Miniprotein binders against q9h3h3. Designs and how they scored, part 95

Target 1, 235 residues: q9h3h3
Amino acid sequence: EDGFTAEHLAAEAMAADMDPWLVFDARTTPATELDAWLAKYPPSQVTRYGDPGSPNSEPVGWIAVYGQGYSPNSGDVQGLQAAWEALQTSGRPITPGTLRQLAITHHVLSGKWLMHLAPGFKLDHAWAGIARAVVEGQLQVAKVSPRAKEGGRQVICVYTDDFTDRLGVLEADSAIRAAGIKCLLTYKPDVYTYLGIYRANRWHLCPTLYESRFQLGGSARGSRVLDRANNVELT
Short names: E, the ipSAE of ESMFold2; O, the ipSAE of OpenDDE; V2, 0.75 times the mean of E and O plus 0.25 times the DockQ between their complexes.

## First folded at step 9 (miniprotein)

Design h67
Fold by ESMFold2-Fast, scan of step 9:
Structure h67 (fold): chain B 235 residues (1-235), chain A 80 residues (1-80)
Amino acid sequence: as target 1 above (235 residues)
Amino acid sequence: SETIEVTVTEETSPEEVAEEIVKALEEGAEKVRLTAYGREAIERALEAIIIVAYRLGPDVRITVTIEDGKYIITISLEKE
């Protein structure tokens, strides 16, 4: 059932967050070391649980790059979860606006642009472009999943600090496009992830706020962005 | 007080005007009215409105009127 799938996804996400991360931290590491680090740890070859012949012998949950100005602020996730339980038992309407207010109240504002790519050169090239944009200061922070199974897609997550700041979200999209990325992008606030809200949820909430498609010559940003929650095109 | 008036010129930053509009409407202004005269000023006003529409979403209402060669652009959030 949908409940089983959601529980399985939540368990996998928690395991990845708890396992060791391979991190290039531009706050403490010179930018000149990035290309060597990217060559050592291409995401198509880094295995989730470690393998002979891969760059890692031990489990890796995420491969991440932190920008020089990156300052993490996850907000009050515990307070958010408690308030969510109270809301569910209160009988009050559960809408996108209600979740937005809950996120703002608890300062759980981060969100991310997501792209899904098959293991291979195109994934590694896309990740290298994103990583360079982070180290150069055009993006704040990003991570990519390791290879969990042959034939399975991997995900690149590019974070912004405030999902309610539409301009900031769109500026991140523009920076992703400037880095040479041409695949489909979708934007999801972390509040939905922390609350375990996925597609086909009982509240009919769309956890994806925006969708970005590559477009040549159509806009200064090099993409067409759709507001998925309100079904409105933003050019 | 209910309407905030802004004159847009060829020197006006679209990003700064957009931020002013968003702040005014979020703080309870009923509408913001932009006045622009001349091609470059009009183009800057339109760029600001695109930014505002991105930030405020589908509830934003925009009306454009031309009076004596001036573009008068009224921006409001839909009520009820």
Scores: ipSAE 0.000, ipTM 0.066, lowest interface PAE 26.4, mean pLDDT 81

Design h68 (at its last look DockQ between E and O 0.01; V2 from the best seeds 0.00; counts 0 for: pae E 22.5 > 1.5, placed apart)
Fold by ESMFold2, look of step 17:
Structure h68 (fold): chain B 235 residues (1-235), chain A 80 residues (1-80)
Amino acid sequence: as target 1 above (235 residues)
Amino acid sequence: SETIEVTVTEETSPEEVAEEIVKALEEGAEKVRLTAYGREAIERALEAIIIVAKRLGPDIKIVVTIEDGKYIITISLEKE
């Protein structure tokens, strides 16, 4: 059952990546246009396939905001995928350390903080806060899934450029919390996404590297970030 | 407490609505509320809002409510 679910999620992710995206690009668009763009494309109303009554007439894979400082670099994804295939046929054990080494070797270092929210005003409000943080330069790039016809939770992805840079990952968490986000955040390196490895995968890998939990008090008065791989609290 | 109501249809000129919004706000209206139903009307309303934002710059506040496909858009000036 696990293998089927993982393969289904990988196929859906690839389809969304290949469909058109709705993008606000701060590198070419004045920041004063952001609020109108957010009002035109609320993620709770933008539909995956352009349903009646939605603001989009064609399929939308993702809604995204690029910051002024965004410089895209996905790395050697094709080389990564070839090495992954070779590893699977080698009979060697597949571990989180193996995935980390593949990512480093092929320079596929990006990752993302994830939050899952039901369609509605809370999702749209959270997305608006993240989008503003990107345009203001506290974050570099973010995307949110459109509404699926079946319903269900949507995901906001907030990217960082290097999952091995713990300080940079923590700084992104802090910027997300400053935007008023209080829900659980999980961090997934992009290497898992490019290889189609999701939570219910046949290798029983956990693609979550960090968890961030909002806390109102105590010694750390903010996010409590747990490194899932090493079971160590980062602060 | 003065709110000016504007209904946007599929036949509405975004440019003319934008001029109405700007004029109303500059003449002292507290808020302008647009209503739009249907894809073409909604697109025209959002196009008008983009024109208003370009003309008035950072001095505007926009609040959007979406109810079962109907857009209710409230525009106001930040007055200090």
Scores: ipSAE 0.000, ipTM 0.112, lowest interface PAE 22.5, mean pLDDT 80
Fold by ESMFold2-Fast, scan of step 9:
Structure h68 (fold): chain B 235 residues (1-235), chain A 80 residues (1-80)
Amino acid sequence: as target 1 above (235 residues)
Amino acid sequence: SETIEVTVTEETSPEEVAEEIVKALEEGAEKVRLTAYGREAIERALEAIIIVAKRLGPDIKIVVTIEDGKYIITISLEKE
């Protein structure tokens, strides 16, 4: 529950967002170019800080694919951060409900399904499936982390516009499963990312709202989705 | 919570066990429990864990329990 660890994770996230991104933007690039782009930049080989032996010699923060209909709306992040400082000093409880209200007030509504995979063929194959679903219009936008110098798993993030829209969150899960993804998925609202809510956070909040597990033959959707905060199955 | 049980023997491939562990954890198993009895089996289980640690990185948690020469090694991942 170390404050240093939480600060370190927040600093790494900010650095990745500020460093250059490798982007396939379907709003300006023909879909026919996607396969060549995926072959050029497999996430298991793209390095975070660059290596002449990898596809990139310079730092890469994220590898991203933007859908043809993608229209970003990050809301009022500055207002959110100011209100968060006020909340921390107010003595009022910091709960999922309080953070949800803060997010709604400042229109910081986006969120993402997360999958963590070891570098290798399975990661590259999963990313290719997600990227194709984005370019074909089943998903709006996605990104994947480059390979870290310390090693470890990489993360694929698949975004939705509004974490309070349960139907939209579940539709994104269905599209991810339809793309052939079978690994564990967890859903995190961007408000938690902006405010530095990670595992072992100071407020002991669960860092994700939903969990999705692939289930053979059981669900018409191919998955079971659990509301982690309320321990309720969403069916 | 799903726990996958694996018995490691003196004939077990560390690379195959490592692949099974990584796959199970990535597919959402809560933990994988390895059971190994005897020096050669224990050494193979530890080799598998080294491979898993190199692939999954700092998110890996390992708990070792020893009872009457039997090593029970529980591997899990911390979720963000």
Scores: ipSAE 0.258, ipTM 0.702, lowest interface PAE 5.0, mean pLDDT 86
Fold by OpenDDE base, look of step 17:
Structure h68 (fold): chain B 235 residues (1-235), chain A 80 residues (1-80)
Amino acid sequence: as target 1 above (235 residues)
Amino acid sequence: SETIEVTVTEETSPEEVAEEIVKALEEGAEKVRLTAYGREAIERALEAIIIVAKRLGPDIKIVVTIEDGKYIITISLEKE
């Protein structure tokens, strides 16, 4: 029962990851071209399946921006998955600590801040701010989901290299806030995605490690970050 | 044999959807079809299915069809 739900969300995520991406790579493309690229491919207009009249004629899984320091390192995802299957078969208790240890052992340490926004100007403006922060080196990599045919919220994902590095996670939050983003942010390690651990999983694991709420006039970071596992404010 | 259609949106409560599914099946619906479009609606639909499965037990058949980012989830009781 819990497996099926996880498999479908994983399958959708995999399908989107397998479709072509619209990428601005700051390693190979001059930063001066970013504004023209953003104008050509506004996320609110780019469609998942290349609908007539959209900027894209072909299916698009993601729109992404790679920073100068971006190096793709996914770690040993296959070894992680095998270890996870073996762990499930063993009947040993599965805890957030167990997942953290698996992630460390297999070097699957990436995670992402997530924000969900309705299609439109606010989304495109938020994306432009994030894309600029990536190109300027304040963030390493970000992606946004294309517009779905029936609408719904689009997601912006801002990645960090190590979900166990609290400082790096908090620095990314600060950079996102500096880009003018005021919505709720949630932080999810990629290990939870690779293992199909979503909301309401059979192990009662919360896939969200951190929550960031915008704060007016507060700390220099402009946000309050909550450690959800420990229910402790980090800021 | 009646198929009950349920549309799941971003505003739909998983608990409410689960209650509708359980009610429909208890009232003799052969199938309940959930339609969810977009990530949040899909997540909610899936959460609803988990609730249904916990309530009705393992004797449910779940069929998921993915078409153009639309999830069609058909739930039925396995008739022995």
Scores: ipSAE 0.005, ipTM 0.234, lowest interface PAE 10.3, mean pLDDT 84
ESMFold2 (binder alone), look of step 17: mean pLDDT 79; pTM 0.732

Design h69
Fold by ESMFold2-Fast, scan of step 9:
Structure h69 (fold): chain B 235 residues (1-235), chain A 80 residues (1-80)
Amino acid sequence: as target 1 above (235 residues)
Amino acid sequence: SETIEVTVTEETSPEEVAEEIVKALEEGAEKVRLTAYGREAIERALEAIAIVAKRLGPDVRVTVTIEDGKYIITISLEKE
């Protein structure tokens, strides 16, 4: 967080996406193999560049679990980027609404719930819960970052296929809570990632659409979900 | 075919390799396998992959394996 710009964070994300991924793919691998895979590759011990003594000998960008029904659709990212460049050159206002329309026009609809946890048992336990929910069909796909050389928090990303489908986003939140996750969650559409919308962006846009906080005994969903753009509670 | 194989050397154009990878995947190849030996060849292979990732988006999957001193970089598109 300290000393990083939105552009730097985007560059790091691209580097991780291009490096190898450790994947448990439930479309081709029996669910019975998951526990052994999780034990072999706990995210608190898998290092970004294959440090000596880690489970990995090569660089790892992401550790991922694909659900049995997972069918990725990135949309027209090239068209999105061209339209974004045209929008910036046009002098027209850049708002959440214009970004949403760009995403819809180019079918760049996926998004993700994010949780940030320190390396250790709680991270590994949370990831195992999410991975089991994916393999059992309650979630579609998830990934977790490897441990950075400098330390710091790691991120678990739980994807949904359409950020404009509010019910789908809320159903994913419920499934995450049912898996035993109690930390703060924030939801970010992938269009914001492609366009470099992180905290402290030059357009002063909020980088997340939703925020979920665990709530004991108050919500039917087990959490309080806030729509960041409209400042409205959805649960 | 199922897999297209490309050798990357210290004289290989990253832009030309990127175009070959994109074309192969668009024509239905399951994956493209790049073989590179030596620092310069590996750097050119990684530059080609960066171009491919920019053109094809986040569904690009890259794996790196080492076989007998050669870096073998496999590129595929994640689909159903």
Scores: ipSAE 0.000, ipTM 0.084, lowest interface PAE 23.1, mean pLDDT 78

Design h70
Fold by ESMFold2-Fast, scan of step 9:
Structure h70 (fold): chain B 235 residues (1-235), chain A 80 residues (1-80)
Amino acid sequence: as target 1 above (235 residues)
Amino acid sequence: SETIEVTVTEETSPEEVAEEIVKALEEGAEKVRLTAYGREAIERALEAIIIVAKRLGPDVRITVTIKDGKFIITISLEKE
């Protein structure tokens, strides 16, 4: 019914990043405290702007879990944005390859597996599984959006350090599946997010690099992973 | 059915392996199986299969099995 522009989505994402986060940090907090923290802050009940009766009275941008070995590195985002402006004025073709090269040059390498779930038990259960995998060292870091509106889907983001490290991206997918996640997953490099590139963009770039679908194969469980940039099925 | 086995190491050229894979499939091999152990070898194997997919188009099927740092990559053509 309603349309949202890339500018609207970018503004919402920026506001969430700037607002306070609820964080379980395994670098400073014992793993034994995780279950109580998850019970206190189920993402289906944490409200984006706070209200009486929810777990939070203040705005919350994200609910996050940091692994014991997590070391944030955002790279040179300002240099990336300046180079992107120069690329647009240069007349050079804007392709996945040129954008990848900008990301490498400016060390903006992080990316994330995304899953979208409706508020409720399945969301909270999925988040708990992901959070445990992070604290146990199978994933590095993850976050989930708070509830922003009635009936709207929430997003779980599971990060990897380097979107060009295909092994690392695929290992994260396997860990997500091992945590019991069965929904559709899509993988997006953060470079696309920092540059405001979404599905409908003037350069016709696909910001999704990989797509993962759950499958059962006889006695085995696993996923099918598609490389969307090269149209190749990896399983 | 003929399966061609190829081992990828940290010294393997992705472009040369891609050429070997394409040639084998075009000469009638049913499948080509790559094995790679360790991060650098796995990265080279993945680079090779992306080159193969670009050269052979939508009929190529690539299956990757990841176990304990070891990749087993099976490549076949659906028309074969």
Scores: ipSAE 0.000, ipTM 0.208, lowest interface PAE 18.8, mean pLDDT 80

Design h71
Fold by ESMFold2-Fast, scan of step 9:
Structure h71 (fold): chain B 235 residues (1-235), chain A 80 residues (1-80)
Amino acid sequence: as target 1 above (235 residues)
Amino acid sequence: SETIEVTVTEETSPEEVAEEIVKALEEGAEKVRLTAYGREAIERALEAIIIVAKRLGPDFRITVTIEDGKWIITISLEKE
């Protein structure tokens, strides 16, 4: 036993969501202030629980950038949770299709491209590129985790409003690549996050719908996007 | 490449191997496979893994296959 279970991951995610966020909100803040804000709050230096030696003295759950057109819509998460409990009690098979139906019924449609990077210059540079793309309107919203007390990788999340809109998911991938990002990206619907479904789950579900890998070659640089469930290349 | 292969010898720097592992996983490799033969090489591979564990935390897995003093250590990401 190491204490790193799905319950532990869900508890950590919930705590981060409830703690204060450092937000650059392009709906109310001029874009010209972004570079100074990024210099003040590099994610490799912002600590999860605050430290007199870091940019923050108080806990920070997430560092986020909201685009000018950002309009939050979490859907009916309470209804989703109730339906999930009913599904588990019903004895019916739990499949990707049934979870997709629950998400659509309860309007829990958002999803995100994830990238995991070690604390340091590469993380800060990647975040700066993503943040600029959000403020310039190529992406809608993004967040990055602060540095954990024990270290480890930090995550950048780039959100789309509808995981069932494959074109929109692919457009976000293209914008991430145009921002200079070359690392592995994985796409996860928020429905899996809200239900606490991670890689090692009892239903053997893959919460990752897509993978994006940088590809340098041919007449244009781009990415190869794979549909994980169907093993089909989309680009 | 989905799997990056690294040979660890008695002269290999654990810090350099750790850097290569972290970089490969960050850049999208699904697995990094270390091959080490003999006690000194195996010890250096394990030192690299300790450095990787400090950087990646608990979100990775290690599997080991042993054949006649040859250790094949596969490192992959466990969690999103």
Scores: ipSAE 0.000, ipTM 0.183, lowest interface PAE 20.0, mean pLDDT 80

Design h72
Fold by ESMFold2-Fast, scan of step 9:
Structure h72 (fold): chain B 235 residues (1-235), chain A 80 residues (1-80)
Amino acid sequence: as target 1 above (235 residues)
Amino acid sequence: SETIEVTVTEETSPEEVAEEIVKALEEGAEKVRLTAYGREAIERALEAIIIVAKRLGPDVRITVTYEDGKLIITISLEKE
């Protein structure tokens, strides 16, 4: 509804992607170096634009960990964006099914589990757990946002290869829970991110496909996962 | 039914209540309802809300109502 807010959010996302990233790449770096790297760059202390009091003096867009088997495949993002523009000008209905088909056609299949945490010990502890799971091979890749000047929550993104592969999405959730994560998780396909579709969008689309809530006690899985689109519990 | 109820008294720690609110919302509670009766309890509830707002940032939504000496604060967090 408010175009200014949407443009501001998109501009900030682009700037973060373009700025330097702090990366632990398990494909080329021994796993034994991870703990030292995590201690050097706790996400609650790494500042977005650099600060003499932080681990970084220069801007950092993202802090990321790549697993040993990680093979990036963003698909045909340019073709996706062109098809999206054509769809908007066509006057045809814009639905979740239509976006799913655009994503499949252009091989833009990746998605991510998101968790939003306040800066502090819990964020740093959660990120360390996720990073270890990535390096140990239970997850493929993850990133966390640096601390913004205004403060506010930071986001951890844990990626999967294919948002249409429900079993793969659920396996990632299970690995996140096994790492000790108890907060709310939401799953968003990257197709929505590339097209600039966020929570408040003009088409009233829900970019979140799944929600995961921690389940104490009786669940062997450790979480309850809901399919938001079909309003069906998967676990 | 998806709301966590918290009562603040004149003996409640604002820091502990703030931590409980943040934890509940981060773990997926839809809303947390804070109830405080009387001046000292109300002051503690407001201090807790200041801590929560600083920790959660602009994503937090706070509604405050007051009736017959009782302050009711409903806190929710915008999902991604």
Scores: ipSAE 0.011, ipTM 0.550, lowest interface PAE 9.4, mean pLDDT 85

Design h73
Fold by ESMFold2-Fast, scan of step 9:
Structure h73 (fold): chain B 235 residues (1-235), chain A 83 residues (1-83)
Amino acid sequence: as target 1 above (235 residues)
Amino acid sequence: SETIEVTVTEETSPEEVAEEIVKALEEGAEKVRLTAYGREAIERALEAIIEVAKRLGRKVKIESIEIRTEDGKTKYIITISLE
């Protein structure tokens, strides 16, 4: 019952993942080169398909920074997809808990904090703060979308290794706030992306697990984090 | 009569939607039509409307709420104006 919208979103995500990425890799590049790299590739100016006057002549899917300890682990996505098909035909309830169990069984554990910002100085400044936190070891890996030809908001994704590790998710939120970020953040596990859990899904699942709102002086961490799936405040 | 269209998704910030609506209404738009699919998006649309009322210090009138089922999913179309 997935319509045109989900197909379109999946196609766009796949195209971005398959196109070249601009990467600052702290595992092989000295941290002293980061500021020059950020100045060369501000996300508000890097265009999705390469335009005259942009820093890129070729398509760019993502602009990313890898931390010194970054070790990619996608888990068993094939096994996850097969189990998902079996679950849908089994008559078992499809709930956040059932999806969490599938993710754990197949080791598809990564997730990400998302922030959406308009192209401009605020986006570039936010990305620079996140990138420095990654290179300094406070976050593990992050990426930001290039500017689309149609315009609109750009997204910064800050990844954690394990969405079931609530402490790790909260530590990432704290590091994002320490970098000066004050906008709304939402957290989405990659398992939801692989299984196509987006807006208006047929199982009525909330597509994000956590929401973080900045509070000046209210929280010790500078933010209130809500577990959307269980309706529990974590801070 | 100027009506602006706003789409709200499960990824949309209520604060961002509220900023867009406030700007349009202050610039003379008579009505705003918000379209939202599913519970999360609908909740965010309602949060945005409340935030608009707070920021403008004026009562926001919900002119209509249209509930449709498209492809088995709930779709809300909410039209608002200032009182």
Scores: ipSAE 0.000, ipTM 0.067, lowest interface PAE 25.6, mean pLDDT 78

Design h74
Fold by ESMFold2-Fast, scan of step 9:
Structure h74 (fold): chain B 235 residues (1-235), chain A 83 residues (1-83)
Amino acid sequence: as target 1 above (235 residues)
Amino acid sequence: SETIEVTVTEETSPEEVAEEIVKALEEGAEKVRLTAYGREAIERALEAIIEVAKRLGRKVKIESIEIRTEDGKRKYIITISLE
């Protein structure tokens, strides 16, 4: 168990969310401007804390693309946090089902497909594919981390608005694969992020709900999706 | 060679559908095709598939999912087998 690492990851995530974001917003910006924006801000070159030699001189927390229909709804995060503290002191079991109920009660429903890639051409190419899918309406919203560590991987997050909508989760996976992505994907509800459920958490919960692996040789969907909690292959 | 057809609606119990599917597979069915129309029915079909895997203690393979649009709503035709 590594409680220190989980706390450190949560602190880094909060700092990134509070720092400025570079956003392409398809609700207000013509799709024709996307290619120029992607060329200006390749994620392998954008630095987390700014550098005169990079596209940014000031800190950047995230690089994001908002689809035309994007309507953010974070739910009642304060109510979620209060209920979480009450749950921990109640002696009731902390399970995926209990966390799902807290999320539903407080309308904290968003979730995301995650992919981790090393800085370089493959990351930039993958992000460009995802960004185009968002602007074209196949995905709703996505973001990618800037370059923070020497040799460290960066993460692309592709969001769905409701993690309890399994159909929506599977459709997002299909759209990611259609964009040419072949790496491992995992799906994590934002409620787990807000509550600090990472690998090696003290409640021994699997930090992700789904896993997607690229499949060659006849899958019409391009991937095999596993429900981790129930050990069931969905595609 | 035998494929069993099951229709799932927004009123369908995932547990009842799972019981029907488990019985069919235990009686020798090779595949089960679930048809679900609309978001709630589709979600219930997916819940039933998960419940089948739990009851049999085996992985369920989804052979195919066909998506059609009818009257502005999605229709899923999901074919499953045991791995």
Scores: ipSAE 0.000, ipTM 0.320, lowest interface PAE 13.2, mean pLDDT 81

Design h75
Fold by ESMFold2-Fast, scan of step 9:
Structure h75 (fold): chain B 235 residues (1-235), chain A 83 residues (1-83)
Amino acid sequence: as target 1 above (235 residues)
Amino acid sequence: SETIEVTVTEETSPEEVAEEIVKALEEGAEKVRLTAYGREAIERALEAIIEVAKRLGRKVKITRIEIRTEDGKTKYIITISLE
């Protein structure tokens, strides 16, 4: 059920983060090399554990593109986790506002737009569009999962540096849409990931802050963005 | 139809702006246009919009977000209506 699925996804994410990544780093690699790199490592063909005939002979946890100005800042994750344990034992209410305050206090501010796509040409085209937007400076950093042994959907994660910067989150959504992406997007702060909070949690917290659906408005590409926590349509 | 104009700055109280917007919408305004200068001001504008939705118990739709440059400075314009 959802509990088992959430635990399985958490374990998979941890293992992927620990395994090697294939990275195009625009801080050290000329942008002119991106197209060749994308052709060499299409995510639909890169296998999680390095199958014969795939582009990789070794395990790959993530395929990532770092923008020219990307500067990772995970904040004080250890302090966050200690404060979370103290909060749980304090008897104080655990709410979205409490988690937000904890994240701000410990500078654990990053978050990500997620999209899930089946392996194939549509995934590869979506990833190529996102990667180009990162290298061109419209997005800061993104990663995509390799093909799992059992198949199933792959995930593209597009990061923003501050989930409390609503305009920044919306600008990232706009850039994703400009890259030609039409599928459902959901936005999740990394604070929920670091604390192990998923859909089936005992506090009934929704780790998804925003949901974006593609919307046609004449010739303009647009999206309908819903603030899930406050049930407010932003676009 | 009436559109109400509101200016939000880095020092503007989101709660005071929300109160003004709620009053205007309850009195029949169809749209509210919020002008904000810089990212901190736009975050305060978004906080006010969320507060409006909470106070009215209704969905608030952002129908338009515009970013403009005037006299070398960045302006954000957010237009909202009730859904």
Scores: ipSAE 0.000, ipTM 0.236, lowest interface PAE 18.0, mean pLDDT 81

Design h76
Fold by ESMFold2-Fast, scan of step 9:
Structure h76 (fold): chain B 235 residues (1-235), chain A 83 residues (1-83)
Amino acid sequence: as target 1 above (235 residues)
Amino acid sequence: SETIEVTVTEETSPEEVAEEIVKALEEGAEKVRLTAYGREAIERALEAIIEVAKRLGRKVKIGTITIRTEDGKTKYIITISLE
């Protein structure tokens, strides 16, 4: 058993959130300034820990765009944590259903569509499309990881307010597709992130609730969305 | 389970926090929840966790990390236990 792998993932997530973010905030900044901001901070060039040759000399945890209507609401994360500890000691089953109920009870409802892309033009182009959709009001908020020291894929996260609202999740997928995105998308509720539940966990929970694949000429929206927990197509 | 609460601030010594955590775990606490507001406090909390692992000669599991933003300030709640 490799306990350091799970600890390393949690520590990386903590460090990224702790470090400064580069933010375009459409609540206070005119939309006309977005293209210049995107040109200044392309995610393929922004380095995680700073580099004299990059746009940043200091660490950057995330590059984010906030929509005009964005209102952060993480819910009662403290209550969620206490209830999670109680659940683990209660002998009650730990299933996707019990986590969903815990999240609803504590109003920890946000989730995100994830896409993983290699550093380069395709990543920067995808991020620009997502950022414009956020500023234009089709999406609420998004962020992208900076470039890691030794490469690897970067992640774009597109957030929705309520992972239990299937229609809202599907509308976000549609908006991502309308922005020109054609790669694989996966959807993860933030409750799994707050509880530190990743791919390899002792309860064998799948933190991915939905998967979206671009399908040209097949669906009215240009994508097929699969409910991963139930293996059901959402058409 | 029995969980103890520890608050870390910009003035908190990582060595003092580590001593408190080590004592609690040796006295039978199953988990320790560290609350830290802002970057300096969070860095001190992480340093304390490393010091706990060194003093006990055991791996420390980071269980749940909860993140809140309150008026532009980041709040971290870090729950740890021993392997």
Scores: ipSAE 0.000, ipTM 0.147, lowest interface PAE 20.4, mean pLDDT 79

